VHH binders against p49116. Designs and how they scored, part 207

Target 1, 238 residues: p49116
Amino acid sequence: EGPLLSDTHVTFKLTMPSPMPEYLNVHYICESASRLLFLSMHWARSIPAFQALGQDCNTSLVRACWNELFTLGLAQCAQVMSLSTILAAIVNHLQNSIQEDKLSGDRIKQVMEHIWKLQEFCNSMAKLDIDGYEYAYLKAIVLFSPDHPGLTSTSQIEKFQEKAQMELQDYVQKTYSEDTYRLARILVRLPALRLMSSNITEELFFTGLIGNVSIDSIIPYILKMETAEYNGQITGAS
Short names: E, the ipSAE of ESMFold2; O, the ipSAE of OpenDDE; V2, 0.75 times the mean of E and O plus 0.25 times the DockQ between their complexes.

## First folded at step 12 (VHH)

Design ue24 (framework vhh_brivekimig_d4; at its last look DockQ between E and O 0.07; V2 from the best seeds 0.00; counts 0 for: pae E 8.1 > 2, placed apart)
Fold by ESMFold2, look of step 12:
Structure ue24 (fold): chain B 238 residues (1-238), chain A 121 residues (1-121)
Amino acid sequence: as target 1 above (238 residues)
Amino acid sequence: EVQLVESGGGVVQPGGSLRLSCAASGFTFSSYDMSWVRQAPGKGPEWVSSITGSGGSTLYADSVKGRFTISRDNSKNTLYLQMNSLRPEDTALYYCVKGGYLSWRKTFDISSQGTLVTVSS
């Protein structure tokens, strides 16, 4: 009955590790990405509709969509993160790995295609000048997707997604009234998120964090972690 | 002063079981995620398992998943590790750590004694 999101859910401020090294390294990239992942997970956790679904449903939703949320976060924070610089450093590293024959040629081709798709997505969002409200609603639309296999509360999830769609439509119509096709242009970018590979995202951004487990294996832990530990990792731990 | 005292180690045959305990004092136990970390002879520290402050979620290294169970009793300020189906590669000094999956490296102090687990045939 109330709005799906409030103004507190529009704020999405990523704080980068300081200082930025002159030459990017795995630890800086992984810490930067971890901060974005935790910001995204705690953003989702703060939404009353998400809280209402219960812990099992919440975990299943985030496991299914974390890479889409992360990718939207990359696009939203691309300038703050210097994402183009990070991706260029990764590309240079991959080219060196080919010379040293450390990875299979097929894997490297998959990773390079993924990087290109990510850059294309971020550029398309930048061309539209997607704002913080639009990003918040887009994240809600991908979070509350009823289409993922194995979900149990799909009727309620679908209702929340429809509400996010309606609130986005209302916002765009009020704020961009002179741009008749803006909503359609925004929404047609979402299918590209389903093309993003979660295992390649882990390889690109999380090689130093995961240790012995994948991101989708630690999601229940992230969703339940103590606020003090979250604040220490995101706001000032390293 | 934060104090963590591990116990429950010993010698067992492969396939055996042990239950480790950690008595915590000097901090509000329920407010902190906790971990078990182990160090085998000649190797660096290896994270084993973590549990949230409330006990609502747990996380395990792949090498122990399905065999080990972390738990806590916040009324007794005690952390536990139930170890089943033990293997020779589980032989290590086991440490209780104040801190979760993301923070255990910063809070781990090798100067604590730990509790020795030896799995031998």
Scores: ipSAE 0.012, ipTM 0.448, lowest interface PAE 8.1, mean pLDDT 83
Fold by OpenDDE, look of step 12:
Structure ue24 (fold): chain B 238 residues (1-238), chain A 121 residues (1-121)
Amino acid sequence: as target 1 above (238 residues)
Amino acid sequence: EVQLVESGGGVVQPGGSLRLSCAASGFTFSSYDMSWVRQAPGKGPEWVSSITGSGGSTLYADSVKGRFTISRDNSKNTLYLQMNSLRPEDTALYYCVKGGYLSWRKTFDISSQGTLVTVSS
């Protein structure tokens, strides 16, 4: 069979809401996050191997890894999003909650640590100067993870993950031949994604929009959305 | 100031068609996802459909999928909803909302007039 990913899967351009408000309000932050989520999900859907798993399986797969995909997307789109500014704004909004004594000290600590982990992860990726191809393969490796509980077709998922890993290896070897340890440096960043709480991510980026509705519950709807716009972004058409 | 003005509502028989319009002003229309939301008497607001800023992506509630079509003309700052094969259960006030599938609740304003769609024999 052909490669898992093509050049059309490398492009990953996020369009931010416009105009930018005078200050980054909760709505702007959540809207930006929503667009990234849509882009990430639709990117996954654009992969033929993902489609081959069937609707039930690919939905379960996305449910399992959406926070990791989203986080990789944050890292990849950090400059366009002004992620540091967004995170600072989130902290500022949280301070209001602190002042109103709405959160326990332990919860505040957890949330702040999560924000720190997000920032550190994105900074680490920036330091590595990860390119668009590497991000695409990393997202694929994360997407086709067979070790999540409750998945069907795990053998097929594993095969796809292996293909992603092999293609990444080949790409890095070809493109960065003088850096013999680049692949290892890139892959060792992936465990950090598993340490991040999807619940806290959801709370930080999405509660202002969907309230008590979970990302898990809306994923099937996102995957059913017509994707001409996002497909265009993936293919480089703007 | 953001202004959204709905029009095109009316009384139709079951199986009939209507086309709703929403004139938008006070913001860069093409930069925002838009949605239609409806509210029937005695019921809460129900999301109907959303469209991205460019118009390249659309989403529909299961209850209207295959019957309704959302579209937009960014050159005219106008949102549309083509409603075909209308049913009595489609009877509601229809609202244009600045925001997509995930964000419409945040920006939904019941102070808008909406446009009334009545489907009855």
Scores: ipSAE 0.029, ipTM 0.485, lowest interface PAE 3.7, mean pLDDT 89
ESMFold2 (binder alone), look of step 12: mean pLDDT 87; pTM 0.878

Design ue3 (framework vhh_brivekimig_d4; at its last look DockQ between E and O 0.72; V2 from the best seeds 0.72)
Fold by OpenDDE, look of step 12:
Structure ue3 (fold): chain B 238 residues (1-238), chain A 121 residues (1-121)
Amino acid sequence: as target 1 above (238 residues)
Amino acid sequence: EVQLVESGGGVVQPGGSLRLSCAASGFTFSSYDMSWVRQAPGKGPEWVSSITGSGGSTLYADSVKGRFTISRDNSKNTLYLQMNSLRPEDTALYYCVKGGYMPWRKTFDISSQGTLVTVSS
């Protein structure tokens, strides 16, 4: 069969809300994060192999890995998003909550550590100077992970993951032939994604979702939404 | 021109049921996600529910989850909202909106008259 990914899957362009406010409020952060989430989900559904898994399986797959996909998206779009500024804003908002004694000391520590891990991960990816193809393949490897509990068609998922890995290997060998260990350096970053809490990510970036909808509940909706609606949400002005 | 006409509102007692309808015209109905939004007296608009163009996926606000059911008939260009176990806090003007769920949006493009739902003992 043909390759898992095509050049169309390499393109990953996030459009930020405009204009950028002087003060990054919760609304701006939520919208920016939501756009990235939608982009990531629709990227996934654009992959023929993903579609071949069927709706139930691919929905379960995304539910299992959305945090990792989202985090890779943050890293990839860090400059466009001004991620450091967003994270600083989030910390500032958290300071208000701290002052109001809304969070326990342990919870504060957990949240701050999570923010640090996110920043560190994104910085590490920037340092590696990961290109669009490498991000695409890394996202595919993360997406087609067969080791999540409750998944069906794990054999097929594993095959797709292997294919993604092979294509990444071939690409790195071809494009970065003088960097013998680049593939290993890239892949060794993936375990960091598994240490990040999806719950904390949801709380940090998606607090204030209209109707108090969870990411878990919105995923099937995003995956099935009309393309026109998607385009409007991703590229449309606030 | 996009036209949306809501109907089915009325007065019901707590625990009662209503079924709202929205007749759509002026666009390819099946190609767009649709939503219900409501506005209670003295409050801003609140998103209630959304459904994808094909009807394959639905989404609900926590306040109505388990009680309301959104559906559509693309052959009739009609959107529905089945409302069961109605509560006084469900009292509002209900609007049909072209477009799906937008998690960050607090304002809605409401161009229709809406249908009034009153839940009162």
Scores: ipSAE 0.772, ipTM 0.885, lowest interface PAE 0.7, mean pLDDT 93
Fold by ESMFold2, look of step 12:
Structure ue3 (fold): chain B 238 residues (1-238), chain A 121 residues (1-121)
Amino acid sequence: as target 1 above (238 residues)
Amino acid sequence: EVQLVESGGGVVQPGGSLRLSCAASGFTFSSYDMSWVRQAPGKGPEWVSSITGSGGSTLYADSVKGRFTISRDNSKNTLYLQMNSLRPEDTALYYCVKGGYMPWRKTFDISSQGTLVTVSS
């Protein structure tokens, strides 16, 4: 009963650290990425269907899909984040790691292929001009995935995913009625998210976390932290 | 006025244990995430651990994970840090801070005297 998402779930406003440093560094990149991660997790926790699944199930879902949600967030916020500039800075840092013999040739290949796949995904989403409603439903489809191993309540999760798919279909058909194939073109981009390695995402974006905490440890904390503290300090405009 | 008073510090041998307490007043304690921060001699402040307002989730710096346990008693407005398997590098002034973990928080609003922990043989 009722829609899975409301208009309040469409807004996704990322604010960047200020001021932008003269030289991009691991700390600026990590702070920028952390703001996106927190925004993505608070977006998920605001969904009534997500709240209804219970705390253990919620944590399991987000642990399973955080990298896919983060990658969708990168695509949605690529312009405001200056993602191309961040990725260029990371590539330059990789050259230093080669010079100091800190990485094997196979690891460097894996990391560079990941960067190329991320750039390709973001470019494909930009070319389709994916709007905020479409991103919200795509994130919901990814979040409510029942096929991750070890999940409980999979039948309820599956029903929420089906509802997200139906709401996306209805939105696209109403808003883009002139484009018969838009839904199909959007949905075929989702499998690319499973190609993204969470380990490599942590290496690229999260090497400067205060206290050297892991993303896997932060996720349960974000899901249970006091929302007033988050909303009063670092949230987007809406 | 927010007031935080730490206690429970002292001198202990390596491998020993201490339990720190922080008495909170002047705000609705259960509505805020809380943190422990420490400052070793000659070094800047270092985040140690955080706990959510309800106590439902905790987070630890890698340097203390598995050895320290943060907890709270909202009925007594008190924050705790159980410190086990103490090492000389844990020697520091320990401060209780109103507010939780944010990876972009560079400074801490320390408004208290702290409690000194010294780990030496």
Scores: ipSAE 0.673, ipTM 0.873, lowest interface PAE 1.4, mean pLDDT 88
ESMFold2 (binder alone), look of step 12: mean pLDDT 83; pTM 0.835

Design ue4 (framework vhh_brivekimig_d4; at its last look DockQ between E and O 0.67; V2 from the best seeds 0.68)
Fold by ESMFold2, look of step 12:
Structure ue4 (fold): chain B 238 residues (1-238), chain A 121 residues (1-121)
Amino acid sequence: as target 1 above (238 residues)
Amino acid sequence: EVQLVESGGGVVQPGGSLRLSCAASGFTFRSYDMSWVRQAPGKGPEWVSSITGSGGSTLYADSVKGRFTISRDNSKNTLYLQMNSLRPEDTALYYCVKGGYLPWRKTFDISSQGTLVTVSS
């Protein structure tokens, strides 16, 4: 009953720290990424279908897929975040690590491959000109994945995923009626998200979190936090 | 007017325990996430722990995780911090703060006197 998402779930407005520093630093990158993570989690928690699954199921679900949601958010907000500049700064730091023999060649290779995959994913999404409605449904498809071990209500999760797929199909057919294959082109981008390592994402974007907390520990907190302070911070940001 | 009054500090040897309390008034306590923040001599404020308004989720700085337990009693408008296995580096003035964890928060709205915890041999 009723659509899975409403217009309020399509709005995805990332506000960046201001002013942007003369050169990028760990704190600016971490603050920027944290704003995207919080925005993504508050987006998920606002969905009535997500709320209906119950607190333990919600937490398990987001812990399993947060990196995929975050990666979709990076692609959607790549220009606002100046993601290409952030990644270039990270690559430069990695090249310095090679010169100073600080990291194993295997680890540097893993991180560089991850950066390349992330850049390619973001480029492919930009080339398709994915709109905000399409991103919202893609995020819902990723969120309501029944594949994760230990989930309860997997049949209901699968039904919500199918509903997201149906609503995306309806939207694309109405909005892009002249492009017969747009839905297929969009959906074939999703498997690339499975190649993204949450461990490497945390290293790239979340070093320097206050208190050195892990992303796995923050996620349950975000899902249960009172929203008034967060909403005030989002509307009051410079 | 928002009022936060900490108590329960004192002097304890390494490995000891203390329980801090924070009595809250002047706002709807259960509707706000709450935090503990500490300030060691010569250092800036350091976030320690946060708890959601309902008490349903908690978060800890890595330096205290496993040793400290934040809790709240919404019927008494009271926030608690159980501190076990105390170390000399836990020596600080401890404040309760209205508000939860936000990674981009650079300043803490400290509006109270705090309670002093001293861990020494």
Scores: ipSAE 0.764, ipTM 0.906, lowest interface PAE 1.0, mean pLDDT 89
Fold by OpenDDE, look of step 12:
Parts: sequence; structure tokens; C-alpha cells
Structure ue4 (fold): chain B 238 residues (1-238), chain A 121 residues (1-121)
Amino acid sequence: as target 1 above (238 residues)
Amino acid sequence: EVQLVESGGGVVQPGGSLRLSCAASGFTFRSYDMSWVRQAPGKGPEWVSSITGSGGSTLYADSVKGRFTISRDNSKNTLYLQMNSLRPEDTALYYCVKGGYLPWRKTFDISSQGTLVTVSS
């Protein structure tokens, strides 16, 4: 059996909406986030091991981990996205809502803490200077997590996760041989992903555009979506 | 040239049913996701439903979920929309659109004439 990931899975290029508006409005933010979400899911779809799990298992797996994948994607694409600027814009929008008494104090705190966690996570990843291969393997480890409730084929999922971990270990050992504890430093960042609320993430990044459908509902559709349709939309073609 | 021709619209009473069809030509039909969009009088276009190229997955707006069914026959280059339990608020021009549902899609490229669905007592 071949490796879990190939060099083709290392490429993770996000194309931002163009042109960038002078003021980052809700539409721009949601569109950017949507593109990242689609990129992340289609990345998962491109993995042979993921395909081997079958449609039902695939869907359940992505439903369970999409927030974590998305967050890793935010970290990986933080510079291209100008994530700090986006988050600042979100905070500004929230402040407007606060002034209008649309949010409770507890909710405000919850949302602000979530934004802080996102920023902190992305900053921590930047400090570690995580490269494209490491991100790919980390995403795979997160994707093939057998500990989510309701999953089928958990033994196979676990096997894939172990394979991802092993490949990451080998890569880090080979590429960063002088840094003995790099693998450990990278892996200890993963628990932070589990502390983040998928509901809040959805609210912050997607409610402006999705509106009528939830991320949970759209996942099966995204996983089946024709690549040509997605690529065409991203490139502005057709 | 891409051509989309809708049919099947008409006048029905509340609770009634209609089946819309869309004949597609000028492109490889099976290679593209397709969507239904509707526009009510005085309102902007509203996404209704989408189906993947293979027909393996469908998606619906909350307003029509459980009542409408999107399907396609790739051998006939035809898109369908079965509409059951119709309501007055479903009254609109219905358009067939090349392309699937995308969260960032703000507008739809409507180039066809559409088919009128009127739900009234």
C-alpha cells in the first residue's frame, strides 16, 4: 500500500475574491470563507484513502471535523487571506450589533473569545513556521479522527490517521533533523482545534451567504460537486 | 451557444402539484451541476434547488425542502423540478440555470425566458 498523501495533496492554494473591497463587508468575508471551505473539502475528497471509506462515512467524517479543517485552512492561508484584517472587520460588525442591543453580554463574550482563540491558534502556527507538507499531514490527522461519535469504519479511519502521523513523523525527521522536538510542538497544537465551536465559526464566517442552509446540510453536496463548477467560479471563468 | 428552455409552468390551486422541465443544449450537460432559481413579482431571484452533474446529490432551499424534488436525465439533457404542496408564495417565474449552488453566488445568470408558476385559489 502506498503513502496516504502525495505531493499533489500538499498544494493548497486559496484564491481570494477580486477585487478586494475598500471596506471588508460581510459578503467578502463569507465568500472568502466559503472558498476556503470548499477548497478544504475538495482537498479531502482528493485523498484516495478518503474515497475508500465510502460516501456515507466520508460525509460523516467531514461533518465531524469540518470546523477543524477550516481552522487549519485559516492558519495556512492567513497571509493570503489577510486574516487579521478579516477578523478585525468581523469584530467591527459585531460591535455594531452590540450597539443595537442585538446580542446578550454572554453571547458577546463567547463570540469574542472564539475570535481570540482563532487568532491565537493562527498566530501560534505562524510562529512554528509550519510548511505545506506539515499542514497537509495535520489536516489528514484531523480528517481521519476515529473518536467522533457516530462514525462507521472506525478501525480503518484509525489506520489512516496512524499512517498520516507516521508520514508526518518521517517528514519532520528528514526535513528538520536538527529540531528533535518539532513533531511534538506541532502535534500539541491540535487540541486547541477541539475547543473551538463549529456553530460560532459558522455564524461568523458563513451566515451572511448561506442563510437558507447549514454547513452540515451542504457538506454532502459540496463533496459531490463537480470540480469544474468550483474551479470555474474561483477563476471567474464561465 | 448555451440554450436552456423551461416548460411545465401553469396555474394551480394551493396544495397542487406541477412538474417543470428544462431542456438544455450547447454544452456537455452531465458535466455541470444545475439549479432552479425563481423570481417572484417585485422580488429578486431566489435560489430554489441544485443537483450535481451526476445527479448523485441534491440541495434545497429551506422554503421548498420536503415539497420540491430536483432531478435530471442526462441522456435527455433535461432537468426537472417536481413541485408538490404548492403555496401562494411559490408563485414566480422559474428559471433553469447552468451551475450549482455556491454560497458566494450573489447573482444568477438568467438568460432563459423561464416558466411561470401561479399558485392561487
Scores: ipSAE 0.601, ipTM 0.844, lowest interface PAE 0.8, mean pLDDT 91
ESMFold2 (binder alone), look of step 12: mean pLDDT 83; pTM 0.838

Design ue5 (framework vhh_brivekimig_d4; at its last fold request DockQ between E and O 0.91; V2 from the best seeds 0.83)
Fold by OpenDDE, fold request of step 18:
Structure ue5 (fold): chain B 238 residues (1-238), chain A 121 residues (1-121)
Amino acid sequence: as target 1 above (238 residues)
Amino acid sequence: EVQLVESGGGVVQPGGSLRLSCAASGFTFSRYDMSWVRQAPGKGPEWVSSITGSGGSTLYADSVKGRFTISRDNSKNTLYLQMNSLRPEDTALYYCVKGGYLPWRKTFDISSQGTLVTVSS
């Protein structure tokens, strides 16, 4: 069987809304996040192995790991997104909620810690200078995780994850031969993704979704949608 | 030329039901996600629901979730919206839109006349 990923899966170009406003409101944040979410989901659905699992399994996988995929996407696209600025804006918006006593002390702590974890994770990935191939394989490893509850075809999922891991290993050994421990350094970052709350991520980035739809509900839609309009919107071609 | 013709609107009491239809022509219907959008008097357009080209996935605004059902018959080039448990706040012109749900959508391409749904006691 052929490789899990091809060079086409390495490309991960996020187009940001333009122009960037001086003040990042909820709309801008949500649009930016939504673009990343859609990009991540479309990336996943472009993988033949992903398609081979079937629609039900595909949906279940993405529902289980979307937050991790999204977070990896944040790290990968941190510069083009001006992630630090976005996170600062989110904090500012939260400050308003705090002043209005809309959040408990415990909730405030949870949310702030989540933001900190996001920042820390992205910073750590930046320090490692993760390249596009490595991100692609990491996303694949995260996507094809068999350890989520309720999944079907776990043996097949595990097989794909192993392929992703092997391909990553081969790539790192080939590309970074002088850095013997690079693979280990990269892989040890993955557990941090499991510390991220999907609910908090959704609250921080996706509060402004049209119709107040949930990420859970939008995932199967993204996975099955026709892509012509999406591509047109992203490229500006309409 | 893309044509969308909505029908099925009318006056109904709260708690009532209506079924809207949209006849589509001028494009390969099954290759496009479709949406319902509504516009209440004095308000801007509001996204209601979307369905993928194949009909395999649907999405609903929180305001209509559990009450409305979007469906399509690609063999008939027709989009449907079953509206149950209607409320006065559902009163609006309902438009069929060529295109699906996009969170960053700035405007809806409304080119049809729509069908009026009035929910009143």
Scores: ipSAE 0.921, ipTM 0.964, lowest interface PAE 0.5, mean pLDDT 95
Fold by ESMFold2, look of step 12:
Structure ue5 (fold): chain B 238 residues (1-238), chain A 121 residues (1-121)
Amino acid sequence: as target 1 above (238 residues)
Amino acid sequence: EVQLVESGGGVVQPGGSLRLSCAASGFTFSRYDMSWVRQAPGKGPEWVSSITGSGGSTLYADSVKGRFTISRDNSKNTLYLQMNSLRPEDTALYYCVKGGYLPWRKTFDISSQGTLVTVSS
């Protein structure tokens, strides 16, 4: 029927905790990341095609892809978030952990390699100068992925993914008509997202959530929460 | 005006159970997420649990997960907290709060007297 996404899905404005502290801490990093997570989940739940899949399917789909969606959000918002500064602060804390706790060798290597892959991904997206429309369709392509284990309605999910791919193709062809390889360059970045570990993302960005809740438990809550309070927090009205 | 009245607190031995109730009035109860918050002596408020407006999803602090159950009855404008396997560290004044879980929420709007839970041998 109509387009998969509307212009309201292109708007992706992240508001950061203010002011940025002189020395970054776990609380600031966790709050910043939480704002991005909630923004990403509310973005997904606002899509009519996503709503049409039903609540059980929605939860399963987001649990499967939340880290990819979050990583695209990090790349899109890297400058607003000062992501390079956040990652540098995390690296500093990890190096101090080596000096204070000797039980961390292989895990720290794994985490440092993850940070490097994340930085490389974000740099490659910035080098391609991915615009807001392209990000919106890339997020839709990773959201409507039918090949995650345990999903139902995979035929309908696949049709929505194909629609996102076609709308991205149409957009790129019209907007970047003189760059015949732009679509291919953009799409070859997506496989890197599957190499990102959700466990390491939680360790890097979500230590110290109020109540120490897990991302797997918070996802169904975000998808079903009343939006009036959340929208009021964005505008500052309560 | 918004009014929240907690009840069901008391003194119980470790391992015991209590059921808290919160009667709500002055707003459309079913259109709001709700939370339980507790305050132990000499400490600041601590978020305990939240439930969505429809009751379709719940969230718990790790310290109470598996022991506490939040629920609501929208036809009676009432929020509940079933507390099982109580421990001395659960001793606190318990408040119900209009509003759900947000990780960047700095304060809780506590405008009620709360209900006291004391867990002691």
Scores: ipSAE 0.779, ipTM 0.910, lowest interface PAE 0.9, mean pLDDT 89
ESMFold2 (binder alone), look of step 12: mean pLDDT 84; pTM 0.843
OpenDDE, look of step 12: ipSAE 0.868; ipTM 0.934
ESMFold2, look of step 14: ipSAE 0.761; ipTM 0.904
ESMFold2 (binder alone), look of step 14: mean pLDDT 84; pTM 0.842
OpenDDE, look of step 14: ipSAE 0.883; ipTM 0.943
ESMFold2, fold request of step 18: ipSAE 0.636, 0.626, 0.689; ipTM 0.862, 0.862, 0.880
ESMFold2 (binder alone), fold request of step 18: mean pLDDT 84, 84, 84; pTM 0.843, 0.840, 0.842
OpenDDE, fold request of step 18: ipSAE 0.918, 0.917; ipTM 0.962, 0.962

Design ue6 (framework vhh_brivekimig_d4; at its last look DockQ between E and O 0.71; V2 from the best seeds 0.69)
Fold by OpenDDE, look of step 12:
Formats: structure tokens, C-alpha cells, sequence
Structure ue6 (fold): chain B 238 residues (1-238), chain A 121 residues (1-121)
């Protein structure tokens, strides 16, 4: 029984669509977000402990935490994604919708608050200067959360979460020995993820998916899709 | 060279059924996700369904969910689409496409001739 994560799980490289358009349109945003989503899910799939839970449990687990994983991914890839620019573009699109009276005042407020929460979270993570190992362990802690409703194998999930936490603790202690409270500062950021609406995230980043397919519905497919298919699309090879 | 040959199209009445087949060659079939795409007259290509390489997972457009079933036989390098409860709006050329569903995929590499499905009373 080895460690939960290996060095291979630390690598989390997002490739953005190229070229970047002069105007960040819905398509570009959606594609960028989708790539991150796929990367996040395939990252999860690459963890042996995740595989050991079985297909049904895996699917349920990802369905429960995809928004949190995605948000951590946004934070981790914020610079590569130019997240601030993307969010600004989204706000601009929303402003247009407001101008056209397509949204209620309450809905506007809700969506804008969500965007603010996303930005604030990402900024807070940047301020903490979270490294790749810490992100990997945080994603694992979020992934192996036993407290979601409807999950099976909760005892095993809890064990994996504990293992992730322990490995993070060991890493932080070893790497940041002079920062006694770094672990605590990092972990206290996780509750913010639970305050974010998956529905709003889906609407903001994944509106206009081809075929109008929900994230919930595509999760099983993404988890089973051939890696070559995904990689080929990312690299533009096919 | 990648070759995809569709068959099974025809004329059916509303409520009828058809089963499409796609014979694939020129690549390792089982290692690729596959998709069905259709194009109605005067319309652009529309994604219909996808299946993973192993066949372990399937995905459908909302317009065909519950009516269509995608499957594959990797031993025969063949992709299938069982179409039940056909509607006039299902009338289109149906194409087999190498590659799976991607949220941002607007265009499909349609290099085959397709098979025509006509649903009319």
C-alpha cells in the first residue's frame, strides 16, 4: 500500500485553445472550461485509489465534487487561463443580458456574487502561493469527501481522504518547515468551495455546450473516454 | 487510410425503426471513441450520439435520448445506431465519425458518404 498520490499526479498542465481570439466569445470560454473539466476528471481517474472505488462510486463521487475540483483547477490554472480576463468577459456578456432585460435583478445579483466568490477564492489561493503538490493534495481531499449524500463505500473514501490529508501535512512540514501554520491556512480555504453553486458555475462556463448536454450527464462519458481522444483534441493532432 | 462506410438507411413511417451500421477500417477501432452525426437538408451537422472505445459509456443528444441506442462490436470493427420511434425531424444523412463527443466540437470530420434516413408518412 503506497502513497495516495505520486509525482505523476502533481503535474496539472492545462492547454488553452489556440489562437486566443481577439474577443473572448462564449465558445472560447466554454472550450477552455471544458478542457479544464476534462483535465480535472482525468486527473482523478489516474489515481489508483479512485479506480479502486469502482465505476459507480467513482461516477457518484465526481458528480458530487466536480464543481469543487473545477474551482481548484481554475485557481491553479488562473494565469494560464487568464482567468481574470475570462471572468471580465463573462461579466460583459451578463451586462448585455441585463441591458436586454433577460435576467431578473435577483438572478443578476446571484450570478455576480458567484463570480465574485470565484475571483476571491482564486485570489486567495494565489496569495497563499499554493504549489503543485499542495494543489494535488487539496484536490484529493476534495475528491475523496465522504460527506456527500448518496455515496457508497464511505468508509473507504474517508480513509483515502485521511491519507491525502496526512500526505499534505507531511509535505507541508517538510517543504515549509518555517511556516508552522501553513497547513491550517491552506485547509481553511476549502469551505469556500462548498459555498459555490455548481449550477451557476455550469451556466457561466458551460453554456452553449454542443447538444445542450449537462455536466452531470457527461461525467460518466468523460471518465470512460479514451485518453488518446482527449489528448488528440488538446494538441490539435486530430 | 481511414475508411468509414455507413449502411442501413431507408424510408420509414413515423414511429418506425431502423438500424444503422458503420464499417470501419484503417485504424485501431477499439482505441477510438466513435460518434454518429446527422445532417438534415438545409441544416448544419448535428451531433447525435457517441460511444467510448470500449463501449463502456454512451452519450446522446437530448433530441434522440430514449429513442436511439449506440453500440459497437470491436471484433467486427462496426458501429451501430438503433433508431426507434422515428420522427420526421429525424430525416437526415447519418454519418459515422471517428472520435467522441466534445463539448466544443462544432465541426465534424465527415469524409464518408453517409446513409440517408427518411421518415415520412
Amino acid sequence: as target 1 above (238 residues)
Amino acid sequence: EVQLVESGGGVVQPGGSLRLSCAASGFTFSTYDMSWVRQAPGKGPEWVSSITGSGGSTLYADSVKGRFTISRDNSKNTLYLQMNSLRPEDTALYYCVKGGYLPWRKTFDISSQGTLVTVSS
Scores: ipSAE 0.590, ipTM 0.835, lowest interface PAE 1.0, mean pLDDT 90
Fold by ESMFold2, look of step 12:
Order: C-alpha cells, then sequence, then structure tokens
Structure ue6 (fold): chain B 238 residues (1-238), chain A 121 residues (1-121)
C-alpha cells in the first residue's frame, strides 16, 4: 500500500573505473558497462514490489528487460560515463575490424545503426531534461512489463506497472504543473527501447567480461549474490 | 582469521576427473559468495567459477563451462569443484577464494597454498 519507490530508489550513482586510460579500450568500456549493469540490477532487486514476485519471476523479468534498463541507465549516466567518447571508441574499433575483414559488412551496418539509435535516444532524453525521479519511474515501468512471454504472476506485475505509471503521473503533474504535455512526451520515448538489440548491446559493451560469461548467465547470479562485497566496492551512500 | 584449505588435487590423464574441496574457517561461510581461481605455470591467476552464499546461483568461465561444477555445503563450511573431462590446459594450482564474481576485479585475495592439478599422459 505504500509508494512503489522510496527516495533510496531515486539515487542512482555510477562510479567509473579509475584511472581513466588515455585511450579507451575494450576492457575499460566493459568494466564501465558492467558497473552500470550491476547498479541497475541491484536497483531492481532492492524494490519491495520486485522482491515480492519471487526469485524465478525476478530472473525471468530481468532477462526480458535488462537491455531496456541498461539503455535507460546509459541515458541517465551519459555525462558521467562520457558515453559519446565510449561510442566513438567503439566506432573506431569497428573500422579496424573492417580493415582486418573480421566482420561482415551486413553485421557492421546493423551495429552502426544500433549505435545511431542509441545516440538519438540519449540525445532525446537529454533534450527533455529527464530528472532522477522520472528516470526511476521509467525504469520501474520497464521492469514491471507484464507482456513478456513465459512470465508468471502477470496480473500482479501489471498492477505494479500501473502503480509506477500513476506515481510518475502524480510526480510530473506536481513538479511540472505548467507543462501539460511533459508526461506524454516522456512516455512516447519508451517504445524506442524495444528497438534496441540485446545481442548487439552485449557485443558493444560486454566483450571483455572476465571469463567470457554471457549476460543471461550473469543475471540470475547478480540477483542472488550477497550484497556486502558489492556494496564495499561501491563506497558511499546507497 | 580467515582460513581456506584446499585438497583433492593430483595427477590425472586427459579426460579424467577430480573433485577439489576447500575447508573454510574464521568467517560466517554461508553469508559469502565463493570462487575458485587457478594459476597455470607462467600465467597470472584466472577466475574459474563462483557460487552465491546460499548456493542458489553459479557462474563459470567459458573455458570450463559444461565440464566443471561448483557446489557448497554450508553445514560443513566446505566449497567443492567437480572437474570432469580434464584437459592439459586445466593444469594449474587451484585456489579457493572468499568472494564472488565481479567483472571489474583485477586481483584475487589468495590467502592459501592451493591444490595442484596436473593433467598429463
Amino acid sequence: as target 1 above (238 residues)
Amino acid sequence: EVQLVESGGGVVQPGGSLRLSCAASGFTFSTYDMSWVRQAPGKGPEWVSSITGSGGSTLYADSVKGRFTISRDNSKNTLYLQMNSLRPEDTALYYCVKGGYLPWRKTFDISSQGTLVTVSS
């Protein structure tokens, strides 16, 4: 009966690897992306409504939506991450792969189109000046999506999504009362997240994972891992 | 004081199996994720596998996935690694480590002597 999110869920502080190398490399990009992925997963697992769904449902939900949550995280943290610089380094790596004939021309075109769509999404969110409360509710709307195949408890998931939508509506109306179309402008950006390919995101940001583990295998691990070690690596407030 | 004691290493033929054990003491074993790390001659440490504190989830390096199985018995404060279909490249000193998988971890807190696994004909 309480609010879906508390003030602790609005805080979303990404800590970047240190030191930053003079030239970005695959390992720095992967470590930076991994920190965002772990931050996003720990954000999700800390939500009481998410905890109430049970571990199997939690894993299924996050496997279905992790790329959308990650993309929202990229947009929210674009300046802290220097995302434009990271994407430029990725493009340069792709150009080297063309010269070495390691990727097909069709694959490179798909990847470049994905990078362009990601840049446009992040730019559109920056132009709307989306605040931390709005991002938190947008992430909750994406997380509690009942329409993914194979989910259990879809009626409860739908009720949590409706609650996130109502709380976002209340927040926007109170905080931006002079901008009657702000909620609509924000919500029409969400369909673009469904256009982002999780396979391409994994190729772009997660090629250097220790042990070459897949994101599908990491997700259930992150959701069940002990938090003390993770919290110790990320010093400061929650 | 945290203590981790590995055992079960030895010499096996390619295709053989071994089961490694790690006896843990000096900390509340069930509340920590645990890992296996190996170090081959002339190489740096390599993460092998991790398991959550409850044992509810496991991760494996791609090089060992499908061949190795990590497990734990929290009532005995013991971590295990079942190693099947062993290959010469699995030859290494194997260490039990307190702590789970973190993709940004560059070093491992190895506080033990490890157990040697040699795979040769």
Scores: ipSAE 0.765, ipTM 0.906, lowest interface PAE 1.0, mean pLDDT 89
ESMFold2 (binder alone), look of step 12: mean pLDDT 83; pTM 0.830

